# VHH binders against Putative pumilio homolog 16 (APUM16): the designs that were tried, part 15

Target 1, 332 residues: Putative pumilio homolog 16 (APUM16), of Arabidopsis thaliana (Mouse-ear cress) (q9fie9)
Amino acid sequence: MANNNSFSMSTMFNTIQEILNEEPLTVPSPPSRGGYSLFHIRKAEMDIQRIFNFMTGSEDLKDDISVLDTGTLMWMASLMTSDCDYFMVITTNKNGSKTLQKLMGMSDDMDVFFFEAIMRLFIHVMTDKYASYVTIQGMRVFQQDKRELMYDQILRYACFLAGDQYGCIALNEIITDLDDPYYRDQLLDIVANNALLLSNDAYGNFVVQHVLKLRDSRCTRNIADKLCGYCVELSFKKYGSYIVERLLEAGDVPMATVVLDLLACKTEMLIRLARSEYGNFVVCKALELTNEILTADLFYGLVNRLMPYRHLLHRSPRSKIATILDSMSVPN

## First folded at step 4 (VHH)

Design m17 (framework vhh_6fv0_2)
Fold by ESMFold2-Fast, scan of step 4:
Structure m17 (fold): chain B 332 residues (1-332), chain A 125 residues (1-125)
Amino acid sequence: as target 1 above (332 residues)
Amino acid sequence: QVQLQESGGGLVQPGGSLRLSCAASGFTFSSYWMYWVRQAPEKGLEWVSTISGSGGSTYYKDSVKGRFTVSRDNAKNTLYLQMNSLKPEDAAQYYCATDSEWLAYLYGTDYFDYRGQGTQVTVSS
């Protein structure tokens, strides 16, 4: 059914009591030749529908969860993970995802079912808005052995996840939460090694930006190194310009990498960049930061390249650069 | 350029066996997870099996567990699917896929880049 705003606590309790009054079903691990009667198949379908209604019908299940015994929880966990479609229907539902996250970490025996289902459906789960948080929860509460296998999968699919609308969000959450230095450093290295590709991607750019916000010196320098020679090209693009601005803000070495790219390009290209929709913000920030931190060689290098063309910059919609240049013009 | 070429399909009787092969080129095969997917007449594309880059981890659609076995030979850049106890419901065009191609399927795009023509499996009595 599609049309119910939410189940009451009384309705949820009654549903659980109905489940408890039926004979328990174990995970149907279909034997190679062992069949099930149509009656047993239909019963399992009715039971999964009841579990679905329980999992998705209420956002606050504190009292409902506390009334369930260990046997009922194990039965529910085994049934909801017995089929990939059952698990995905629950995990891709906002309330189902939240409820499942509360069940995870309660029992190592129950977590085996959730872990195996997540691993089988890893890409499907990681690229869904709600299901991805189930995987993130597993990384927080499962035993170390299981968490390490999940981290290995994240490393394996990092670039793909970075390029996905929901995967990039989940990946950024994992990067933020991950305190294991081995896996964290490997993940940051993967992002840095692919920085040029990701910086030009509609979603991957958000991962590069997020990593730069972490202010990890090694990773930031690696990103700057990989983008060296491409900073001007990126600055003409909306998302690329945001990354270049982040590099300018990230410290002396990344800032110098960007500014040296600006100084290495032809004057005509630099003026075109300064007058462009996105590049003007990069050139302006480069001037402001090099002036603020008194990197005189870099600041005056930029000023000397732009000053002969200040009249063109004044007549463009991008006048902030012209204002900075004018402040350097001392009347005799 | 990534290229995948499937072979080994054919006509088989119910209960029979077939071994499918996928020859891969244009990428570091051993570094990529590989997938078998199929498309039956009147049905959408359906995931069948997955194998990790090393071959140490394998996953299967529930309806093929115990009957199908996926494997790979990284030295030969070749992926295999051993199909035993074939049923009429297994009749389909079978494709191998890398992460990118299978993910395009999952997101319902019209662009499944770089896949071959597949190999047809017919189960007839």
Scores: ipSAE 0.000, ipTM 0.134, lowest interface PAE 17.2, mean pLDDT 77

Design m18 (from b03 with S57K S99E E100S E101P; framework vhh_6fv0_2)
Fold by ESMFold2-Fast, scan of step 4:
Structure m18 (fold): chain B 332 residues (1-332), chain A 126 residues (1-126)
Amino acid sequence: as target 1 above (332 residues)
Amino acid sequence: QVQLQESGGGLVQPGGSLRLSCAASGFTFSSYWMYWVRQAPEKGLEWVSTISGSGGKTYYKDSVKGRFTVSRDNAKNTLYLQMNSLKPEDAAQYYCATESPWLAYLYGDTSAFDYRGQGTQVTVSS
C-alpha cells in the first residue's frame, strides 16, 4: 500500500497542506433566526464540523469525553478517519492532536480506525509537529501487532524522516522510548549505515548526535567506522564538527578514529583546521581528551605536529590551542 | 636542521646494564617530546619509551617497564635511556626520535618522523 517514492509523497504532501490551509477550523454557530442556509448542508458535513469544534475548540476536553457513550465515540472515530483531509486537519491542530491522543487506547475497535488512518498518511503525520505525537501515542498504546507494523514503517522511512525538520524530532523520541531490542538495533544500524549522509544534513545531524548521546557502544563504534577517513572534512563544517566532537567524547575507540584522521592529514590542512571557525574546537578537544586519558602517542603526535606553528596559531582567534601548546614548553 | 646523535650502546651479558644518550641540536629541545625506538634485525621499528618536554611525564613499552628509565637534561639538550636487567630480546639498534614510529607511518613517511645517524647498537649475549 505504501508509496515508496519520496519525491511523489513530498509533492502530494505539499498539495494536501495547501488544501488544508484553505479550510477554516472555525465551525459556524448553530443557526440563529431562519437557519435555512444550514438546512441545505449535507448531514455528514454538519457532523464533521461539530466534531472539528469538539476536537479543536478546547484545550481540556477530559470531562466532555467522559460523558460520551461508546457508540458516540465509535461514530466520531469512524467519521473523523473517513477522509484524509478530516484526519489531517484534526491531527495537525495542537488541541486536535491532544484530544486524539486521549481517545487512543480506549478501545481496540476504535484504535483500528486511527491505526488505518495513520498507516495511510504515515509520512504526512510523521513530518508534522503535532500529528507526529498521534503516531508516537499509537506506538505506546495500540496492540502489539499494530505497534510492530508501525515500527516496520519507521524502519522503511527512517532515513527520510531523519532528513525532515519534524520527522527527525519524532524519530529521536521514538529511538529514546523504544525498548524492543530488534527494532531499536535495526534503527540504530540504519542511522550508523547512513552516518556520513546524515552528518552532513541540516536535520539528520541531530539524529546522529542523539544516537551518540545514548552511549550505545556498538552503534557508536559503527558510526565511527563509517566516518573514518572523513573526520577532517566534517570538522570544517558546522554540523559535522558537532558530530566529530561527540565522537571524541564517546570513548577510546571513537576518539582514536578521529585523532588518527587528524594525524593522517597533511600539516597544512591540520593547521588550517586548527585556525577554522568550527575545526579549532575539534583540535582543541582532541588535545584536551588525549592528554586526560593518557593516550600518549596520540597526544604527542598532535603536539609535535602543531608546535612548529604555535606562534601562527597564537596570532589567530584560536588562541586556546596555542595556550595548550605553550603549557607544554614549561612544567604544568 | 634537526640533528640527533645517539651513543652508549655496546655488548652486555643478560642481566647487565647500559645507559644510552642522545645529543640534540637545531631545535628548541625543551619544547619537544622525545621517543626512544629500536629495530632488531629483520624487524620493524618498535617504540620503547616517551618523555614529555619538561620530563614530568614518562611512558614505556610493557616489556621494558620497571627495567628501563627515560630522562632528559634540557640544559644540556640531552636525552637518556637507563637500561637495567637487559634480556636477549632487548638486542637492537636504538634511535632517539621526535615522533613515534607508528605516527610516522600514519604521516606517510614525512619529515615529522626524524631519527638521525646510525643510532647506537645494543647487543645482549649469553
Scores: ipSAE 0.000, ipTM 0.089, lowest interface PAE 25.4, mean pLDDT 78

Design m19 (from b03 with S57R S99H E100S; framework vhh_6fv0_2)
Fold by ESMFold2-Fast, scan of step 4:
Structure m19 (fold): chain B 332 residues (1-332), chain A 126 residues (1-126)
Amino acid sequence: as target 1 above (332 residues)
Amino acid sequence: QVQLQESGGGLVQPGGSLRLSCAASGFTFSSYWMYWVRQAPEKGLEWVSTISGSGGRTYYKDSVKGRFTVSRDNAKNTLYLQMNSLKPEDAAQYYCATHSEWLAYLYGDTSAFDYRGQGTQVTVSS
């Protein structure tokens, strides 16, 4: 049932992605129509337009912003967050995002408005090229209570963000910046627990690669455990092979996981991998590291499987494997 | 903070009808694709229906096509599921979800729904 459910969910995921790509993001809506006063509606629209023009104008606003009085800053913060659509129009604009980032952290009272707007629109903000930096800035400058609530949202949506073109970039910056061991460890656990799915995703693989570069031994071993049995499959793929190479470099336990997968596969598959565009780098690295770091058993296990096919390996482009086999002076 | 509250479930006889509602708050409802998902006893979450932010596009699980109709009222921040010709196989706990929650689940984050409310129970029996 799991396999049938996984297949159905994969098909559904592709359908949902296609649907989302066709639907436009929210457009600015007019202010609340409840009052039915044209004067008040027009005034609010004019004020929103003035704030938008200010926020999206000149990039040289830091000094100008610093001299604004508290009342003006509070008015601006309140107005630009009064409607979610207007907030998104500002935050998805390159200059608007930059200007908003400069306003954040100036006062705790003003930050309440920005925090509430970000939380209401969390996924939309986090998956936009410019708006995602507003959330990252909030996690750097807001008071601890607000930052913790934002961390909770990151934990909740981590896998979705990892699969998004801009969300994966923002998530990687957040992972790097997180100093709180509770939230950092939970986030790393989510990545590790989903390592197989993410390693096969167009964007999620970048999150796995980023986490492995952090050299967190617990997380790396957890990733190795979740990828156990799949290292050969991943090694045929461009980004999958990068992940497997990082596991080989990450210490004795992750390296052994990869090498044991290589030794467990059929000889025909191992030779095909050794001759493949990306897999040859994995097999080469496995040979080099097992000879240098661990017991002769893993090294000679690989050598014994590859040596009968040395003639085919010599025929492969960039055949460093054949060179290694020839240079190692292996026994009979 | 995104909040979703389902209602309208109950006990109906086979062939009966129910209308489920989902009251949404804490986000720009009209900009979000919305989902109806269900969980029968001892089974995982199952997709039922999807509706675009504008309401212009709708999608359904094959087994409910022609019987269920998803709709939304963006002025009231409310999502609906009209269920007609109910069958015993439709008995389940029904949840509404945003696109982000459903994608997180599809990406293997089974915890995406852990802190949700109880949903609304649909029972089909005599």
Scores: ipSAE 0.000, ipTM 0.144, lowest interface PAE 19.1, mean pLDDT 77

Design m20 (from b03 with S57K S99M E100S; framework vhh_6fv0_2)
Fold by ESMFold2-Fast, scan of step 4:
Structure m20 (fold): chain B 332 residues (1-332), chain A 126 residues (1-126)
Amino acid sequence: as target 1 above (332 residues)
Amino acid sequence: QVQLQESGGGLVQPGGSLRLSCAASGFTFSSYWMYWVRQAPEKGLEWVSTISGSGGKTYYKDSVKGRFTVSRDNAKNTLYLQMNSLKPEDAAQYYCATMSEWLAYLYGDTSAFDYRGQGTQVTVSS
């Protein structure tokens, strides 16, 4: 027997669906009064097929959607969210996702069905190329109480999403859209606390790069702190070098963190980095920025380490480092 | 900070009526779905009714359909539950809740209602 004093999302959802099924909006009542019949089952199957074709068959559904009354919209919302697998089939379809996004925000009554379905399937929705945009749309158009619950889920799953090929894209759009300082700061703290892991991840590095572009000074300093000691290692890697370059551009403290890592490494490693495919851009930027900001100790520290090997740096393809060193060697 | 204050409970005979009120503050009331939930002695929280932000849609527990009517006055930031034909089984402590509070409880956060006031008590005596 079920617990009569406990209530699940599934039980609430089924109750709402039953209420809507008892009040058909566009179909005649069955000939027999009362009771559940095979006629109702077949009708629901036909309605599901019609909704699927409507949702996925059109590239532009503005005209079709704009003529629908509130009762029809509620009926459609109920049927689209009637089954987790069915909802996922609609939301993972390019046209279905687009159509659902257009239906969201039209009625706060209808949005409760979409919100419930998104929350039950959150990870699956957020890690799909097309379905993730349904969640993003909900965070833009749903009422504040629903949006806050969605933010809580984003905080809970942030690192997992950052490591996913589609989740990282969705997470970056959410980070850009978050105007609430409380949720924004917590999300930025999660990224910063995991910066080393994410910077070395195939997809998570894009989240770290995106956060650094926001130029939040507290978050950027936290990221720099977590990457301290690893800047040289990261700079040999394609995306790791991009992150290190962003830190150099982000202000005096993050720049100093990177440059101090460069100065702490062995000379042979520093020269190898300066001549490497990706690390040469890091060393070049470190020189340019330390010179511009008048951080003489850091600038001359780098110059003094690189200058004895100037001839080798001139032989390196596509290196601006040699040109910078040359400018320092010309007597006035 | 969301603040909700329930009132209007009392003692009635079976078949009697009561109107519960919930005064809301600290949020844009008209933008929130609102819930009525109840707790009978030695039992867990039970969903009773839901109303959309606009008031355009209402949902009810099967056992209260036709007897209870949920409504709201967004200008006064007040939620109502009109209870007619009251039965002994309706006796409980009644609470109003936002969707976030109710969903937190459903997600297993048993502390979601710990900071709430006393609610409003409904007693139905034969």
Scores: ipSAE 0.000, ipTM 0.147, lowest interface PAE 17.3, mean pLDDT 78

Design m21 (from b03 with S99Q E100S E101P L106F D109K; framework vhh_6fv0_2)
Fold by ESMFold2-Fast, scan of step 4:
Structure m21 (fold): chain B 332 residues (1-332), chain A 126 residues (1-126)
Amino acid sequence: as target 1 above (332 residues)
Amino acid sequence: QVQLQESGGGLVQPGGSLRLSCAASGFTFSSYWMYWVRQAPEKGLEWVSTISGSGGSTYYKDSVKGRFTVSRDNAKNTLYLQMNSLKPEDAAQYYCATQSPWLAYFYGKTSAFDYRGQGTQVTVSS
């Protein structure tokens, strides 16, 4: 994937809103499925209600899945996915989602119905607390050709999902599970290319944090590159400071990127950061790590700038920086 | 205009080999990722392989990994798929494409893959 300097979430959001506002596509019934007599219509109505009750019922009903024959399962899958609204009512229900997940992977023929329904409703499914796990299950149990089509959808909507309260959780599960190197690398590149935007987002910051925890060297360096020049700003913020601390822990290059940002800022800003509620942990960790890995230039660069203000740092709540400076046996 | 022409298909016995070619014109070939996809009768399109513009990165469907090798000759504007140890399940119409077939498939208008060739048939005898 090409590396972009910036990406607009507003543009992405507008495109997704247009797609979400489109009516669900209607698939014509096969000729052999035919019309129904009044008897068959009544049976279908009763069967829809039975399926709904089974899918959304209590946990003890799930043991019954093991005794259902292939014909019954195929029929249930077909009926359950024949209407987008009905499928969504089932998948957004806590029990319905769990039951559907158990039905998935039992038959490739049956999985075609679930796959098609998920793909038609992809963003709606992925941004729901319970329905998103149906998509995740599909990515685990469907045949590779279907999984790759689902991966393409994840790539297309990754930034939107990262900004959603449930989509970010689902995206993180997918990032953890995704072992296909082509799709994994592309997804990680999308996160890295948008790291600045996501790190400042209410939910996107959790995606950046999750990716950093994976310890993917290339992705971590790309994130560091995108956050270069912004590490001080981020370190004043609760979740931004967590991201910056993770970069400090992620190896020599990401650590150097953070520390160079600290050294490039004005002394007033550095002291204010060192005394701040969240930034003091960043400065403390920068000192500890640069000392541990013997990056003397970076370590003493920080010490030389902080030492004249040691008295102010001693007065700062929850700061360990003054204690570190005291313990270094550095001449004043 | 973009044009793709596949060739090299044919009838082969199980365990046999075939080399598919795709002649490309109308675009800067070396700048484009290329794809091999296949479709068996009465079945959907399956992604088979991907190769980067430089040829430095290649990716494969799990079921063909170790048996198929994708390559390209940017000087000749030609994409290749070397298929070894062919199985009956590999029998399909094979196509090359200049864009992700999945994006074209789901979000294309009325014709799937404007930048897909006519295909070449691979048949594996029983």
Scores: ipSAE 0.000, ipTM 0.094, lowest interface PAE 21.2, mean pLDDT 77

Design m22 (from b03 with S31N S57K S99E E100G E101S; framework vhh_6fv0_2)
Fold by ESMFold2-Fast, scan of step 4:
Structure m22 (fold): chain B 332 residues (1-332), chain A 126 residues (1-126)
Amino acid sequence: as target 1 above (332 residues)
Amino acid sequence: QVQLQESGGGLVQPGGSLRLSCAASGFTFSNYWMYWVRQAPEKGLEWVSTISGSGGKTYYKDSVKGRFTVSRDNAKNTLYLQMNSLKPEDAAQYYCATEGSWLAYLYGDTSAFDYRGQGTQVTVSS
């Protein structure tokens, strides 16, 4: 699937919002009346209800599944994927999702049905708490050709998924599991290229934090480059401050990016940050790390900016900064 | 403007000793961490030693640890490197550097050291 260069991220987000605004699937669609008797309608409803009860039951199905013949398994897979509503009702159920995950990887013929249903309903599946694990399982157990097509879908929708309550969790799991260097690097590049937007997002910040925990030097440096100029504003925010602290810990170059932002801001802003609920941890860590890893220009730059206001910093019960500054006032 | 002038190099036999000096001007010397770096013929710059502004903290490349001692005299704006038990692999042009110059080099600006002094040559020959 070639991507059109005229298809912007904004256009993609608008298109995805239209898809997600579709009416919720509440019940499986009944069979068409064209050519069907009441008997056939009732039989089909009984069959899907039987499958639903089997899939969503609290039973451990591992042993039960192993005794089913291939014809029965193929019939089940075909019927439960024959209608989008049937598939979604099963996959969005906690037990149904777990049971489906056990069926996946058992045969290539059966996996075709599950793969096609996942691909048709990709955004709906990936943004549901339980259904998203069905896609994750497919990426673990399907044949390589199907996994690569699923990776392509993840790349296409990565930013949208990062901004979703359940999509961000699934995306982080996929990032952790993905060992194909091509797809992994592409996915990490998408996160880094959107690091500013994601760091300020209610859910996207968890994706940035997760990627920084991987300690991938190239990706971390790219994230630092994108957040350059914004480290102070991020440090006032709970999760933004966590991202900035991770950059400080990530090596000399990301650390310098953060500290240079601190040194470039107005003194009033720096002191407000040092006394703030989250920013005090950032300023404290910047002082500790610049002192410890031999970056004296950066350390003394921070000390010289903060020292005139150490009396104000002493009045903050949350700040360790004042203690560090006091240690610098004793001559040797 | 920051100026650094190295001296004290020369020719010594293996196992010999040399004391390098770096005269600093144009900045508040005692506020800055100082670095010794070296460059052997046809090789890149190699970090050797670091000393804190107060002189209270010193660090060394593993291959020189126990043989080299970095020190400073803040009253004279001078950095020193005492080199004992010199080996042929220690032969190089030795430069002193400030933290800012070293960070610029690590960021890929190798020209950060081109506008400094010529360094001081250390030759170890039998």
Scores: ipSAE 0.000, ipTM 0.104, lowest interface PAE 21.9, mean pLDDT 78

Design m23 (from b03 with S99D E100Y E101S D109K; framework vhh_6fv0_2)
Fold by ESMFold2-Fast, scan of step 4:
Structure m23 (fold): chain B 332 residues (1-332), chain A 126 residues (1-126)
Amino acid sequence: as target 1 above (332 residues)
Amino acid sequence: QVQLQESGGGLVQPGGSLRLSCAASGFTFSSYWMYWVRQAPEKGLEWVSTISGSGGSTYYKDSVKGRFTVSRDNAKNTLYLQMNSLKPEDAAQYYCATDYSWLAYLYGKTSAFDYRGQGTQVTVSS
C-alpha cells in the first residue's frame, strides 16, 4: 500500500483538530511578539481545561450530556483522547470516569476514540480505581470486534492485573460478565494455572476466591489440582484459609483434595493447624462436611488423627473441633 | 517467536530528518498496537508515539507533535516513524514495542520489557 485511500476515524480526528486550530483569533495584527502562536497554544489549553471542568464537574453539569450535539461530543472525544495525560486525568477522576461511561455506547464513531485510548493505556486504566470502570463499560457497550480485542488484552495481562489492588477488582467483574465460552474458559484456565501464586498474593487471592464462588466445576477442579500439596500451608494464612474453605464447599473432588492433604501431613502439623487462628476453621469445616455427606473414610480418617489429642484441642482457644470429637466419643 | 528489528537511525544535523522502520514477525501484526519509545544516555525510557492496529488512531508525546509522524504498513508487517525538524534533545536509542509491557515497566510494575526490539541509535549533532 502506497497510500491510505479510505476514510478513517484518524482522518476525521485530524480534520476536526485542524478546524479547531484554525478558529478566528481575537488578537490584533501580527506586530505582536509571537501573539498568534501563543494564542493558539493558550486556546488549545483552555479548550482542554473546559473539557476537564465539564467531565469532572458536578452531577448537574453531567446530566446535560445528552443534549450536546454530535459534533460537540465528537470534538470532545477526539480532544480528550489526543494525549495520554489528558485521557488519564479524566478517567482517574471519580466524576470524569462516571461522565465518560455515560458517553460510551452513544456513537460507534465516538467509541473508536475511547476504545483506542483504553487499548493504548490498558494497564494504567485497568489498575486505577476509577479508570478501570471505563474499560469495563467498554466491554459492555462497544461493538464485538472491539470487545474481542479488549478480551485479548485481559488474557495477556490477567496475572499482572490480579496482583494489583484495583486490577483484581476489575478482573473479577470482567470474569463475572464474560459470556463468551472461548475467552471465559481461557481466562479461568489462566487463574487456575496460577492458583498457587495468586492464593499467596495480597490481591490475587481475591481473584481465586471470586472464581471459586462461580462454582465452575472444571476450573474449581483445576484450582484444587494446582493447590494439592499446599492446602495445609495455605490454611495457616488468613486468605489462604478462606480459599481452602471454599474448596471444601465446592463438591466431592475439591473437598477430597483438601482432606487428603490434611491426612497426608504429619500429626504434629495437623494438631498445630487445628489449634491455629485460621486453620481451626478449615479442620472444623472438613469434619462437618465429611460427616454431612457421609464420606466415612475421610471423616474417620480425620477423627482417628485428632482424637488422641482431644485434650489439647479442649485447652486451646478453639474448642469447636473438640466438641465435634466429643459428640463422636459419646457411648450410644 | 516474536521478533522486532529497528533500522534507519544515524547521525543528522539539527533541523534534519530521519525515517525509522521496525520490521515485525512471529505474530499477527495488524492486531497489535505498536509503540515507539526512546532512551537517551542517563535518562529513563520515554514514550514517543503510539499507533493502533488499524492505523486509525495515532498519539504523540507533546514535544514531538507536528514533527514526528507514526505510520504502519500491515501488508509488509512494518512500523515507521518519520522524524522531521530534529532537535539535539531527540538524540536517543529508539525502540519498537508491540505491547503495553513498557508502560508497566515505567510505573514500576515489572523490571523488564517483553516484545521490544534491539533499537536504533539517533544522534543529533550541533
Scores: ipSAE 0.000, ipTM 0.162, lowest interface PAE 16.6, mean pLDDT 77

Design m24 (from b03 with S57K S99D E101S L103E D109R; framework vhh_6fv0_2)
Fold by ESMFold2-Fast, scan of step 4:
Structure m24 (fold): chain B 332 residues (1-332), chain A 126 residues (1-126)
Amino acid sequence: as target 1 above (332 residues)
Amino acid sequence: QVQLQESGGGLVQPGGSLRLSCAASGFTFSSYWMYWVRQAPEKGLEWVSTISGSGGKTYYKDSVKGRFTVSRDNAKNTLYLQMNSLKPEDAAQYYCATDESWEAYLYGRTSAFDYRGQGTQVTVSS
């Protein structure tokens, strides 16, 4: 989306050199009544070149940016953020992303440059493997006003990000970090309202799984409500089965939603599910949890549906279902 | 060839008793789990009872538990179903089946139940 093909490394390199060719910064009341010495100018040139090389991966990662003075750091922040293509080259580079993260939070004046650049390129930063961590860092270290504007963008693009291979990872990290009840509840509501779509998505399923791990009762019940009627279908799928297992573990109401879906399906489908590669874990967990929680009606409902086909379930070495059914061979 | 021959059905009054038998041949009977299944005129096949090869484990449909008893005599290659306190709802054609035939039916590999017997009719009426 914000990737500009007109970017040139030669142009960006020349920009750094042009900054160093400006007249020396005036220092009030120096002992020598001149500007900066050639030594200071050459040191600044080398320091800027080291930061640039570090950001692009051309330099030894052991270099410490903290040795640079505030003026040099401010000029570098301005340089890095003045061009969208340049900012994206830096943020999408592993070392550039790490360096930018170290610079963030050092001063509010510098953070303005980084914040504005992130906001201009928000979707593109959030959907890149390395650049997304720059945004995450901003949400941790920026002033409250800037963080709230970033949260607004997350709410706006939550479903899009959930469906992206790197956006889903960044979104999960943000969900974990987010302690503001207003933004947290709205973000969880967006995930829950889209739970069926996301559970069937190649990347969105990881967001649903992550949210269920939070053990937020309201959100989990909302997800269960949206997945009601689809639990059997999801249980045949690798990641769908993980989501259904999480619902079974999440309390009485989500567990009942799953078990009632199992009891509502045709016997042939239930037996196929119990013997399937992923569904056997769902059926086994349903039996184990309904027995442990002493929900007798649900437990015996499942036992009575599965018992006639117990012999077929003994043929699956991964399934504990047959063992549970065998334990119900009681004289009474 | 697996052969199963059911017998012992008939007309009985509500509350009466019947003992069904299934004579098996053509396979090592003691090595096979055995099944009793039934079919009422308006319904599909319903599972009734299961017994392990040794006879050590037995399972029953809820509605027949406490009234029906499955057993086997491995020396005689015979499966039995003792039915007590018979109800009108128990009226059906009763079949015995092997694990292999039951699995084939459940997974649609055959509609015929290749290894079930011809069945024995149970009628509960005054």
Scores: ipSAE 0.000, ipTM 0.101, lowest interface PAE 22.6, mean pLDDT 76

